# Designs tried in a protein design chat: VH-VL binders against Sensor protein CitS (citS). Part 31

Target 1, 196 residues: Sensor protein CitS (citS), of Halalkalibacterium halodurans (q9rc53r339to534)
Amino acid sequence: AQTHEFSNKLNTISGFLQLGKIDEAVDFIQKERKIQQEWIHFFIERVNDPTVSAVLLGKISQAQELGIDVDIDPSSQLLTPLQERQQELLVTMIGNLLENAFDALLASGIENKKIYISFTDMGDDFIFEVEDNGPGIPPQLMESIFEEGFSTKEGTHRGFGLALVKKAVHELGGAIFLEEGELGGACFVLTIPKHE
Below, E stands for the ipSAE of ESMFold2; O stands for the ipSAE of ESMFold2 at other seeds; V2 stands for 0.75 times the mean of E and O plus 0.25 times the DockQ between their complexes.

## First folded at step 17 (VH-VL; framework fv_spartalizumab)

Design r5 (from q2 with light chain Y98F; at its last look DockQ between E and O 0.68; V2 from the best seeds 0.81)
Fold by ESMFold2, look of step 17:
Structure r5 (fold): chain C 196 residues (1-196), chain A 121 residues (1-121), chain B 113 residues (1-113)
Amino acid sequence: as target 1 above (196 residues)
Amino acid sequence: EVQLVQSGAEVKKPGESLRISCKGSGYTFTSYWMHWVRQATGQGLEWMGNIIPIFGKANFDEKFKNRVTITADKSTSTAYMELSSLRSEDTAVYYCARGRKYTGLYLFDYWGQGTTVTVSS
Amino acid sequence: EIVLTQSPATLSLSPGERATLSCKSSQSVLYGSNNKNYLTWYQQKPGQAPRLLIYWASTRESGVPSRFSGSGSGTDFTFTISSLEAEDAATYYCQQYFDTPPTFGQGTKVEIK
């Protein structure tokens, strides 16, 4: 996924250069480097797990390509070591929640597309929140969005993503809920016990 | 209108426990973190911990981790904070406060009226 | 833990005057990823709970009069009341919410002569 995102950034730079827009290419490179350095600094200080960091950084880059702004609450932390199975399933859950948010926002036509993420390990659980400013989930659909094969979009991938998240979180002894968010879209909150 | 209503003032002796309630109304109680902050008389404010009510999972400042318990009752939209093994230094006004999400988890937009607690030997 | 230091400790002014309060942070609260300062100003009147006035260092909360403003970045922040009114007599606190635990300044007491 990082390979595709890198290729798209190279294509953008190449496009500016081929059109003779050297200042625009330089500005793009400088902005991208600054943004990447700030995110790398955040992950070095707040997230001890390299795999989780890589997945989140990759999704941030993907979001930028899609015109979606991602904010991670600066107080977020994931400093407690993850067990191997926790790491595997957590990256799967994070990836699928973010892809669900991408799909909802892209279908919506909403200007200034936004995703907000927070996470903490201060207590006995790992707790994650993922919110978008998209159209949200009607209350009458809340039970069915986790069913295998459910989709409000074309394709089987969406119908498997949230079902996979629910299976993964339950395997780890946790839970997931859909909450009211500040941004007006969907807000998923999940918890994972630190110990089996 | 968002309102946070706390239980009344208490007088305690060293070694006793303190228990304060905070009832939230005018918003979806389970959707926002609830925080506890205290203020010693004539002094600054100090964060103690919080709870995510949908899961009933709490976090604590390291200073209080062994003495504080924070819980929530979703059916009554009420959070509780208990501080054990009280000392005279625990004399303070105790507040509950609601956090936001996107704007900031530790941005406190609504506060309870405060509960004055006096610990004297 | 990030330490916030406010100055002056007290400020005594007449109605209509400009009040200027300072908050200095031991570490930057500027979040480079979104370029926002995670600093808040509260007003606390005697016997009352704090009231949120300013967040992200310079954004007024809904319903807050425009005479209240905030500015600054990184480690140095300023809170201003452009024309003091009698009801503005209170203690004002800055708070960072960039890192845990969230921390508060010790307050600046504003008195109206």
Scores: ipSAE 0.861, ipTM 0.932, lowest interface PAE 0.6, mean pLDDT 90
Fold by ESMFold2 at other seeds, look of step 17:
Structure r5 (fold): chain C 196 residues (1-196), chain A 121 residues (1-121), chain B 113 residues (1-113)
Amino acid sequence: as target 1 above (196 residues)
Amino acid sequence: EVQLVQSGAEVKKPGESLRISCKGSGYTFTSYWMHWVRQATGQGLEWMGNIIPIFGKANFDEKFKNRVTITADKSTSTAYMELSSLRSEDTAVYYCARGRKYTGLYLFDYWGQGTTVTVSS
Amino acid sequence: EIVLTQSPATLSLSPGERATLSCKSSQSVLYGSNNKNYLTWYQQKPGQAPRLLIYWASTRESGVPSRFSGSGSGTDFTFTISSLEAEDAATYYCQQYFDTPPTFGQGTKVEIK
């Protein structure tokens, strides 16, 4: 879930980026969150969508506050223009996948918390991967994690995030799967066709 | 043990098409990108493209984009590369290679034995 | 795309000697966001596929003997075999995986006298 202050900060960052005011966006971020300048440079070069850039940058900042080390594969790129609906749903999917990883890592007690992200648009689809080094998903639950209301007993939260991701992916004509990952936790991979 | 086993050597004429198979075993085939890399005689290694087998979606180097097709069959754990309109400069050893994830998408940790292809008139 | 230049082209040495190979990149492959160099070294023996030895410029792949090492950062990289053994006769390639397409150096052939 997006907080009012978090949403305001993301809108401000996105507004600067959309208007080409890169220096102002950087100054704002550094003042508010002590963001690493190297990440800003990465997003300017590799991601042409200001909204997706702002969401990912915000999630990296959030991860840093939570003590979670985020790596994005340096070969990642998202240079192809997104349709308005693709942008809206992709932001929702990325946000929910990352929040799911944050929750799993924070509940785990793992000392060296890690998230790995990759994405590409080299082919006919947009492809995203999100992997953590958390506890993973037990085999008996793999089919259930996308059901509305699924929970791992983390308070009253029913786990609607993954169900929303699956619905969003299917609306865009794509798919989402769990894969084996290198880090030993959950590895979600999704694809979205570029054209309807 | 992870193994990538490719189809045998081929001799082709200019204008023909080439199709090479690569069967992966000892790991979950659908979880890792499969890449194709070629090596012309006396030349270095050159990346051609890849595929993510769970979705069957492929990417290509710009140099090969119009001539190469890459596919995967999940049921047989086999990737295929097809190169059309062959020329003598396509004479090379063709490799499949498995990519990693966290350590690098383009870090190739296991390679097929190679398929020698000769294109001669 | 990133061009990798290796030197020397051929290195002919006796068993027990130290081999030093150079790889120079046309652009930095140091990823500022995590301070890792996205450069790897492969060994290719005649008639065989490449074998991964070193990734992130200096990290040995599991099962690779300690006589193989890598160093350097940014654009200048070195691969070292501290004490050559007969089975080390091969061509060694550097490869960057910082940007697409991934690219390889032209190779350094190491011969054992």
Scores: ipSAE 0.859, ipTM 0.931, lowest interface PAE 0.6, mean pLDDT 89
ESMFold2 (binder alone), look of step 17: mean pLDDT 92; pTM 0.945

Design r6 (from q2 with light chain Y38W; at its last look DockQ between E and O 0.94; V2 from the best seeds 0.86)
Fold by ESMFold2 at other seeds, look of step 17:
Parts: C-alpha cells; structure tokens; sequence
Structure r6 (fold): chain C 196 residues (1-196), chain A 121 residues (1-121), chain B 113 residues (1-113)
C-alpha cells in the first residue's frame, strides 16, 4: 500500500506547508487533480462502458500510490457495447492482469516501474495488451503461468489471478498469449470475439 | 537486422485481384502489429489496415473494408494483403510496416521495400 | 479523422542552409495524460520506403543524425534540418498516431540546389 512515489508527494506537500508556502502546496495539489481529470477525460472519450472505465481508473490510482507509471496508448478504444457477461469477465481479466504486473514490478526492485496498456475494438474482436518493464517470464515457465497455484521464485504469486484470466477468456471464446514486449518485461495480449 | 521483405512488382488488369506478401525477420514476428500503407502516384501515404499475427485478427480502414483481406502465417513469419476488384486508381506502391508497442501502436519503425502495382486496361 | 496539412509544398535550398517544415493538425494530438504529442516525422528518399526520424514530435529515433529535429505542440509542429546535406533531398511527411485511422500530411519535398 506504501511507495516511494506516494511518500515523495506527501513530503513535497509537507515541505511547502512547513515553509509557509500555502499557494505552492495548493498549486501542487491542483496539478495532481488535473492528472486525474485528464484520465477521466480519456475514458469518457474512449471507453463507453462505465464499469470498465471505473476499474481502469481505480487501477491507475492504485498504480500511482505504488509508484508505478501507467500509460494507455491514446489510440485505444472500447466503444462497442459489451454484453453483461463480457463486461463481468473483462473486468476480472483486466484487474488480474494489472495486479500481476503490479506484483511483478514491486518484487523486482526496479526503480522506474512502468506499465503500458492498449486496447481496441476496431475489428471483430476486443483486443487488450498489458506490458510491464519488470523481469518478464522465463521461457521455461511460459506454459505454467496460467495454472492454478503457480508462483514464481522471483516474484509474488500470480497463479490464482492468471488462472482466472485464462478461464475467463476461454469462456468468452477468446485467447490469451504472452508476447515479447518493447519494455523488456511481460507482455500479455488477449482477444475476445464480439460475437461467440 | 529487422527486415521486412515484400513480394515483387505486379501488373494487373481492372477487375483482377492482387496479393502481396511481407516476410518479417530479425524480430519476433508474432509480437508486433503489421500494417499496410499505400502510396499512389501523386498522392501521399494512406493507411489500409493491420493485423495482430499471434491471433490472426485484422482491422481495416472503412474505405477498404469490403475489398481488402489481411492474413498472417505464423509458421513462415509472413503477412499477406489481398485487394480485390482492382481499378486503375489502385496503381500504387504498397508497403508493409511494423508498429511498435509502448512507443505507439501506429508508429511505423520498419517498412518493407514496397511493392509496385500497376493496374491498366 | 485528423487532417495534417504541411507547408511549404516544396523547399529548394543550398547545402548548409537551414530547412524549416511546418505540419498543422486539424485537432490537438497532445495527450494530456502523459503530455506527449503523438506526431511523427518520416523521410522518404526517391525510390525508397519512408524512414522514421522523429516520434513524440521531438524525440529522435536511434541512429538519426542530430541535424534533424522536431518541435511544437498541440496542433502546430515544426521539423528542422539545421545544416542541409546533399543526401537530405527527400520528401518529408508528418503523421499523427494519436487516433485511428493514423493519417499523414501530404509531404514537403526538399530539393538541394
């Protein structure tokens, strides 16, 4: 729940207040609120489903508290209406993929933690990608990471969350794969047909 | 090291179809979107569509939706673009281009050498 | 879709001169969430495929000479060649990748006198 970035922000605010620089503290807080508003603007424009938007916003806020820099490709879009079951399972899949990225990054000790997300509904499928700059997945473990109870020696446990993602994606008739990423860590990509 | 190698030039008649291949090497072919972009004589560059090779799922610009098919063969690291019902206005150089990820899905960092297609009656 | 308008259409200069190219976007390509401009510059020499030079409006791709630079934000962007060399004779395109479909400017042809 605690991170160097969250602590640094609190120290900055405290420093302004201790020096009697109230206007500077207010300006700093207002800048942080503008960042939140920019994400809200993005989701209003690019994501029609309010439940998916709320989950992603919640995860972005959680990442900020953990000192993890999250970027979403600005070309991302999810404008096609989701069926009720698609919405429920997509929320589960997105949430668990991001939690696994958080866990991998926090266990790694990497200082400049990053997550990159993209998604599109331009074609016949919904396609999501989640990439981190963490340690990645050793090649010998790539088939095992989706099994229930799997854990990695280097990181926190991923087995329950990724097993749920695999199950959810298959229920929707889709697929998930681990790809090579540009950031050097893990890159999960999944696809879900719009119509089963 | 990263290379995109396209099939050779083609001469076609109106009403025929064309099929262009693009073989990727020096990188993991299935990990990056492959895009198709064309450049007609006297006109600029125009995005046509793309494919995510690991799943074989393609997207198309609206203006090509009913004439273009994009596929990929993972075993040969090759993407294909087919354009049907050719017109003389389809005379162009056709490129495949690789998108990035973090830096941008529609940032084209490597391009094929281009395939010149001439459609004449 | 986002329209990119480049000017001038052609630019004829001598070696060693500074070339300045403009690209104007019909909509902002500044992504407020990370403060990056999602605009790219490509070079296309005669008979060749485009080559990526600049991304995020001002970041030079690896291996691109330092005489090439980009600047600007929002809707107005500039590409500069600080000291023109003979091999820089090419057409230069801006491209936005902020929204789909990605779109290109019509190009600026740079000629060496």
Amino acid sequence: as target 1 above (196 residues)
Amino acid sequence: EVQLVQSGAEVKKPGESLRISCKGSGYTFTSYWMHWVRQATGQGLEWMGNIIPIFGKANFDEKFKNRVTITADKSTSTAYMELSSLRSEDTAVYYCARGRKYTGLYLFDYWGQGTTVTVSS
Amino acid sequence: EIVLTQSPATLSLSPGERATLSCKSSQSVLYGSNNKNWLTWYQQKPGQAPRLLIYWASTRESGVPSRFSGSGSGTDFTFTISSLEAEDAATYYCQQYYDTPPTFGQGTKVEIK
Scores: ipSAE 0.826, ipTM 0.908, lowest interface PAE 0.8, mean pLDDT 89
Fold by ESMFold2, look of step 17:
Structure r6 (fold): chain C 196 residues (1-196), chain A 121 residues (1-121), chain B 113 residues (1-113)
Amino acid sequence: as target 1 above (196 residues)
Amino acid sequence: EVQLVQSGAEVKKPGESLRISCKGSGYTFTSYWMHWVRQATGQGLEWMGNIIPIFGKANFDEKFKNRVTITADKSTSTAYMELSSLRSEDTAVYYCARGRKYTGLYLFDYWGQGTTVTVSS
Amino acid sequence: EIVLTQSPATLSLSPGERATLSCKSSQSVLYGSNNKNWLTWYQQKPGQAPRLLIYWASTRESGVPSRFSGSGSGTDFTFTISSLEAEDAATYYCQQYYDTPPTFGQGTKVEIK
């Protein structure tokens, strides 16, 4: 599945070339490069931390390969310097939240897979939100999803990831919750104080 | 149906403080950012700040940062905005507004009825 | 901070006429990552709170009549009421939500003759 989107793009380019439609192939390649460049411009403008930028860019690329549409709210910003431990744990938390969303979406029958991300450092805390349009979390499981080893039969990977996120956020003096989402899936929100 | 109900009109003197409440109903209060926007009589709209109620963490526009406090009481689904050291220029209608998520955190889809505040000597 | 400039300040028209309102942004609000313009239009009647009409520059909010529409991209935006009705008398505001703080235009007052 992970090579599916990449293979489709290569087939499209090859198809244009086989039909002698060189200009169409070039236009297709330029549009794909433009999308990548727009994400790079966003991160240069909105995210000062190169490690967090690299993780988010990597996850966006991974999502594209999986056929998952990722949006980041354009008002998002992370311009405040991170302490070394904050950076390490934040990278871990972001990565695990996004992998959780990928797994839920890939296991679903949902056609137009979407993830929405927002973050801000405008106040005294760093605040992150990650929402998907997947199957969501039943209310009766809301406490259990953060426990080590929890799974809804999709795999044990997700049970480890969310427990690790909760442990990481607690170490930083923050909190994580499930919220109601606009997309109908899971919406995780976390906060981390800038000063412990 | 989503409703935001604000406290009533106030008349204040310069140097005093005001506190406006905004009670949300018809939705999960803790799941959406609540924003405060003001409008001076016959003039445009100005964003003041917001709060994420599940954590009680607030953000403020730079021009209000030292005078405004925004809080939320999850148990009553009520947000509060306090503005101190009032000046005549603070005469305005003050609105609370709910932000969305996917379609935009600063997309204000429901507004309170507004609280008219008059600051005069 | 992104400045939104609306024109005209006041527009007086008869019922059934087309109203055309302009909103110009000091910088682009086109988000290249998803190719959407992060601009909204609100209607505010006297003594009332603003009402969301259009988001993403051209998407009508649920329950908004089809006579209201938005168009434009980047820095130049247009709001149109195709056939003006008496209840459309109001002040209309554009607002960007591309960057913080969110900012509003100064408004265009639409009057019915």
Scores: ipSAE 0.836, ipTM 0.915, lowest interface PAE 0.8, mean pLDDT 89
ESMFold2 (binder alone), look of step 17: mean pLDDT 92; pTM 0.943

## First folded at step 18 (VH-VL; framework fv_spartalizumab)

Design u1 (from r2 with heavy chain I54Y; at its last look DockQ between E and O 0.59; V2 from the best seeds 0.76)
Fold by ESMFold2, look of step 18:
Structure u1 (fold): chain C 196 residues (1-196), chain A 121 residues (1-121), chain B 113 residues (1-113)
Amino acid sequence: as target 1 above (196 residues)
Amino acid sequence: EVQLVQSGAEVKKPGESLRISCKGSGYTFRSYWMHWVRQATGQGLEWMGNIIPYFGKANFDEKFKNRVTITADKSTSTAYMELSSLRSEDTAVYYCARGRKYTGLYLFDYWGQGTTVTVSS
Amino acid sequence: EIVLTQSPATLSLSPGERATLSCKSSQSVLYGSNNKNYLTWYQQKPGQAPRLLIYWASTLESGVPSRFSGSGSGTDFTFTISSLEAEDAATYYCQQYYDTPPTFGQGTKVEIK
């Protein structure tokens, strides 16, 4: 969790100081500050919606605590104003897609866990992509992973959030699909019309 | 093996439209952004727009938004770019290019052979 | 939009010589969140499409000979061919993919004497 990660960082700083390596301790502190500020800078520049920014920042922090490396494509942008309902449902969809990616990666046992995110509002739609380097989805299951009840079989919760995402995207007149990604895991892409 | 194969060279008159095809093979065509980039003779490269073929959703550079249409047919793995109201300055080689994902949406790892378009009176 | 300026415009060298090309960006293409430079180098031989050589400023694309390399960060980038071969006669373009629209340098034409 947050406290465990923070405690590890304090121990590292203390270790440098106890060894008399003051320059190394200062460099470590400045690097940690810079990483946080760089994500905030990205969101100030690329995302005009404060609620979407907060969700993504929160998920990045959660991923760091879970040992998952998150990249957001630097060309991503979400500058077009969202209507209140679009914002509410998009936040829900993004959160659920990222939680499903976390769950898949954590269950996989893979050491080098990665998530890649991209989004754009350059055209007539908002388009969001979330890809992981986890086990992916077998082709024969690709249509059924969005169905209600799929994830409740044998006590699993993996498909539960995807059914909610599909319901939310359809309410906004959009679509969601599983696509092939570069990382070899699952790649979910959703699209939402800006206007009906 | 990833390949992008474009339609052949065209000679056009001002005011006409051009339409170029780009057929992708050796990868899941519908899943990757297809980009269009042009190069006037002896000039640099200029991005025009792209499409995600699964949804058929396209984006355009502001310079072209009123004149360019980008479409895709995922059943034939073919993208199309149309440029209307042609002018002599539209004389160029037009390329389709595949974008990557994790390493960069605008990192063009495979290019079509190019389609030479000449616009003259 | 981000402007990329390449120099020199033309570089004429003999086989076996080292070629050094510059690309300068009007703003940083270093993505602080992951410390990668979103700069790419392409080779375009006469009559051919561009070929991806290097991405993230210094990472060689698979199948690209090791005589090609890239370095630099932020706004200043260098592309190097350690020992020119006749087949390297081409125009080389840098491209940023940090921001939209993606933009290209004007090119450096490498000629073999």
Scores: ipSAE 0.821, ipTM 0.913, lowest interface PAE 0.8, mean pLDDT 89
Fold by ESMFold2 at other seeds, look of step 18:
Structure u1 (fold): chain C 196 residues (1-196), chain A 121 residues (1-121), chain B 113 residues (1-113)
Amino acid sequence: as target 1 above (196 residues)
Amino acid sequence: EVQLVQSGAEVKKPGESLRISCKGSGYTFRSYWMHWVRQATGQGLEWMGNIIPYFGKANFDEKFKNRVTITADKSTSTAYMELSSLRSEDTAVYYCARGRKYTGLYLFDYWGQGTTVTVSS
Amino acid sequence: EIVLTQSPATLSLSPGERATLSCKSSQSVLYGSNNKNYLTWYQQKPGQAPRLLIYWASTLESGVPSRFSGSGSGTDFTFTISSLEAEDAATYYCQQYYDTPPTFGQGTKVEIK
């Protein structure tokens, strides 16, 4: 039920933005998700792409409702303009990586659920990191997590999101890896070259 | 135990190039940003750039554009920094340092022992 | 680029005295989204690399003695050694990691009389 409620609210935000009703989108976010004004100010300063900003804001709001603490490294920046295809696929990848982290944390017994995000465009690539403090991924499963239909939890969530991330990053000429993070859970890092 | 071990001290002449290695051990080298920071005699610390070794993608401070190259070999867990067109102002101790993740990408928790470089004729 | 200014340049004290060091930032390093200050203190003894002591302005790194502490917020920060010991003779640097490039203060040298 919370997944359906999130989807309805995300569609509402997307609708406001697609209609050019920026003020209504911001007001809706504040009232419905209780988004802190500080996150909005961060995205205005550090992210020069309204679509990526909207996806991240929506996911942060969803995380707060689920009792998950999300941090974005304050040095993060995405100021380089995205090509249309890069934007489309990046939004998909960010959304799916965060949903994967939500699912892993909600299925766990971990207290003080946390997600850490960082990104930079300082060099020749866009680089994104998503880390959680969940149970992590056993080494023998690391290649399998990107296969269509993979799940470590039967019946709770289909594993198509990570397969889609792998396909999307490959289409953009980038790469993705999974490693251990400082938080003790899974850490996904991906790169996308700025130019083909 | 995390350790960063750098190559030894060097004496260089103006116009030459410098290449310093930094071997990391005791952690997953490929997944942590490696940073380069220098300290000139009587001056403070100055960040030069970094690299994410898994992908070999590097970033640089604007001050060093066109002169610095940072690379990494994840199979040997070694990062390299090369500084070209050396001047006397490049006389410094050069450090590699590991960045954290959650607590901060630019929070340096482990440092190499430093490589003293003297640029003189 | 965020400039950090430390004071005093040199501090000469006797063992057991309280040392107080200042670091002032040209811009706020308080991250409103998580209410943490992205400021770090390092200790550097002669001939050695810097050693991380404190991060997030006031959080003590594991293995660092409790006589070291940090406080402050936004642009004004203080580092304190509650009871100075001989081994604390060193230069202390603040560093911000709020924005790129990361930058360091010029250092405060603590000497034991």
Scores: ipSAE 0.813, ipTM 0.907, lowest interface PAE 0.8, mean pLDDT 88
ESMFold2 (binder alone), look of step 18: mean pLDDT 92; pTM 0.942

Design u2 (from r2 with light chain N35D; at its last look DockQ between E and O 0.70; V2 from the best seeds 0.82)
Fold by ESMFold2, look of step 20:
Structure u2 (fold): chain C 196 residues (1-196), chain A 121 residues (1-121), chain B 113 residues (1-113)
Amino acid sequence: as target 1 above (196 residues)
Amino acid sequence: EVQLVQSGAEVKKPGESLRISCKGSGYTFRSYWMHWVRQATGQGLEWMGNIIPIFGKANFDEKFKNRVTITADKSTSTAYMELSSLRSEDTAVYYCARGRKYTGLYLFDYWGQGTTVTVSS
Amino acid sequence: EIVLTQSPATLSLSPGERATLSCKSSQSVLYGSNDKNYLTWYQQKPGQAPRLLIYWASTLESGVPSRFSGSGSGTDFTFTISSLEAEDAATYYCQQYYDTPPTFGQGTKVEIK
């Protein structure tokens, strides 16, 4: 029992068992296993880097525990080998962007929480996008969100995550922007040159 | 209201190059992938490549990789596609099309009116 | 790359009749991670660009008349016009956007007798 969602899953299974609905309990367990297998299948086919795959799988699992629905565009691909420093900084960037989206959605009280991710390596750059359906970022705060210490989260009093993302992107010779998205929340897009 | 307006029809000779413009309005041009798709008379539709204007970074289908160049000018909200070393089989109508995001990067919701290109000697 | 095969090549029907078009994919376009089929239907009238009608196999684009519908999953898809109108004379294309490059079917031409 590591999260509210895990405890809820156990309660659901227990409820079925207490009511003598064994087939329903078994179907519930099998459905949860299928979802994990589908994500593993996606990453085996579309992402050649095991560390990036592990980070994304871990964040998807965390999102499920938080009641957040994550979609990765099925056309996404990351098949080009990453240099060691690119891999290190990319996992930092992905982790911080997703944690930012989790925090924004959880603080918002929005019922149908969604995150959309896409990435491609078809061209000369790696290009990533992370979008949520949260409250978004007011235009007057757009430059401030990347400053050290900026936070709208009560209780943290630190805003290092997005500052680290911007620093990491710039170290790799790339760029990050906040752009318009389809979901109505924040939409971060970033690019990393394959060769500096 | 989203609109994509393309440059006019062209007649070319084999070995020449073509350059087609596509001006987007009624939306945030820089934020969305712009795609190029062509259609030869009596043939199917064929994706050629795309560009994300905020970065100016383009991708190309393998079939066109060495002949196609795709660029964008954010200040004029205009994308460009150039196809070099033209052949008679490049005779087609060329479209620009806007991709979505969450619904799908390769879902084309708005299309330009098309640019007819004829390659003949 | 994923090949889409449409049938029939041409369909000639009278106004008010039901049109049924088929699109068969060489590979599944069902994304198991979200249970959506990444298949789209377009309408193209002579001299015009394609118009988006249906995405995710069965979701109607905003502003498209309800007489248009889509169904199917995995590799087999159907597009239906429940009661043909004169303005529906066009060529209809399916397109997959599950994998790159995106690919299109060869089209089905719908004619009104």
Scores: ipSAE 0.867, ipTM 0.937, lowest interface PAE 0.6, mean pLDDT 90
Fold by ESMFold2 at other seeds, look of step 21:
Structure u2 (fold): chain C 196 residues (1-196), chain A 121 residues (1-121), chain B 113 residues (1-113)
Amino acid sequence: as target 1 above (196 residues)
Amino acid sequence: EVQLVQSGAEVKKPGESLRISCKGSGYTFRSYWMHWVRQATGQGLEWMGNIIPIFGKANFDEKFKNRVTITADKSTSTAYMELSSLRSEDTAVYYCARGRKYTGLYLFDYWGQGTTVTVSS
Amino acid sequence: EIVLTQSPATLSLSPGERATLSCKSSQSVLYGSNDKNYLTWYQQKPGQAPRLLIYWASTLESGVPSRFSGSGSGTDFTFTISSLEAEDAATYYCQQYYDTPPTFGQGTKVEIK
C-alpha cells in the first residue's frame, strides 16, 4: 500500500516534468513532502537551475528531518546559466559538502546543529561557502581531508566525498579551501570560473 | 583585536586614478570578504564592491564595474581598491570594511579609519 | 535596489531623554526562510568610521551598551536610545543586507542640547 501510494506520487511528479510543467511539479512536491513554501520561493527567485534547486531543496528537507538548521544567505544567487558539465559537477560538490556537514554534526552530539550556505555569481566566478557549527577539522588533518580514502569516521569505510569535491572543482578550473568560519566548525569555500 | 588600517588622504585631478590600501590584522584576513564603501561629503554611504582574499576574486556594484579594481595580497594581509577616470563626484571618504559569514555577508562588523579623497580641477 | 528612508533628519534632545529613530525600507528585508530581518544600525561620530550597533534588526552587537535597541519587521524599523548620554551625539544609519547591493539610509543626526 505504501509502495503503491509512493509510485502514484512519483507518476504525478514525472508527468509534470515530462510535460515541462516544472512549477507544478515543485508545488506538488512541496505539499506532499511538507517542503517549506518559503524555501521554494527563495529558489525560484535566486537559482535559475532546476537541478541545483532540486538538490538543495532535497538537502534542506533532509537536514530538517535530522534536526539541522540550515541558513542560506539571502543575498545568494545563482542566476547565470550553467553548462551541462558544470551542473553535473556542482550537484556532486554541493551534495557531498552537505553530506559531510551532516555526518560531522550528527557525530558531534551538539544540540543546536547549524549549517550556513552562501553562493554568488555576481563576479566572474561562481563562489560557494558551506559552513557548519560542528567540531571542525584539526589543523594537522587539513591537507589530508581531500585525499582519496581519507576518513575521520571510526572504522567503517573509505571517505570519498571530499576527494570527489576536489576533483570536480579542479575539473571546472576552480579551487577549494578549508577556511575560518563564523560558526566554529568546518568552513569550505570554493570558486569556479563561469567560462572555460 | 581586529584592526583595519587604510592609506592616507589623497588629492586628485579629474581623469586620474586613486589607489587605497587596507591592511587587516587580528583575524584571518584571507577567510573573510573585504568590502569597500564610500561616503561623499553631505551624502550617505555607498557600497562599491568586495573581494574574498583566499581566491583573489572580486565583485563590483554595477555603477562602478568599469572603473573599479579590487585586489588583495594574502601575504601582507592587505586589500587594495583602485578607482579610475576620477570625477568631482568621486570626492568622498573611502572605507574598507570586513563582512561576516553566518550573520551576513554584507554585515560590516569592522571598518577602516577611512581615506579622504578630494577630486578637484 | 532597496531604498532605505530614515526620519527624522535631525533629532535634538537633552541628556537622559529617549531617542527614537525610524528606518523604512522600499521592500521587505524579512527573510521568510529563517524569520530574520536583514537590517542593521550603525553609529558614526564626526571624523570616525561607522560602528556596528545592531544586526538582524534587534540583536545587539557584542560590547554595545544596552541603552541601544532595535525593533520592527519587514519594511518598518525603529532604533531607540533609552537614555541619551553625551557620547551618543552622532549620525545613525540603517543598512539592509538582504539583497545586493547592500544599501544605507541617509542617516539621522542625533544632537545633544
Scores: ipSAE 0.870, ipTM 0.933, lowest interface PAE 0.6, mean pLDDT 89
ESMFold2, look of step 18: ipSAE 0.860; ipTM 0.936
ESMFold2 (binder alone), look of step 18: mean pLDDT 92; pTM 0.944
ESMFold2 at other seeds, look of step 18: ipSAE 0.866; ipTM 0.937
ESMFold2 (binder alone), look of step 20: mean pLDDT 92; pTM 0.943
ESMFold2 at other seeds, look of step 20: ipSAE 0.868; ipTM 0.936
ESMFold2, look of step 21: ipSAE 0.858; ipTM 0.934
ESMFold2 (binder alone), look of step 21: mean pLDDT 92; pTM 0.944

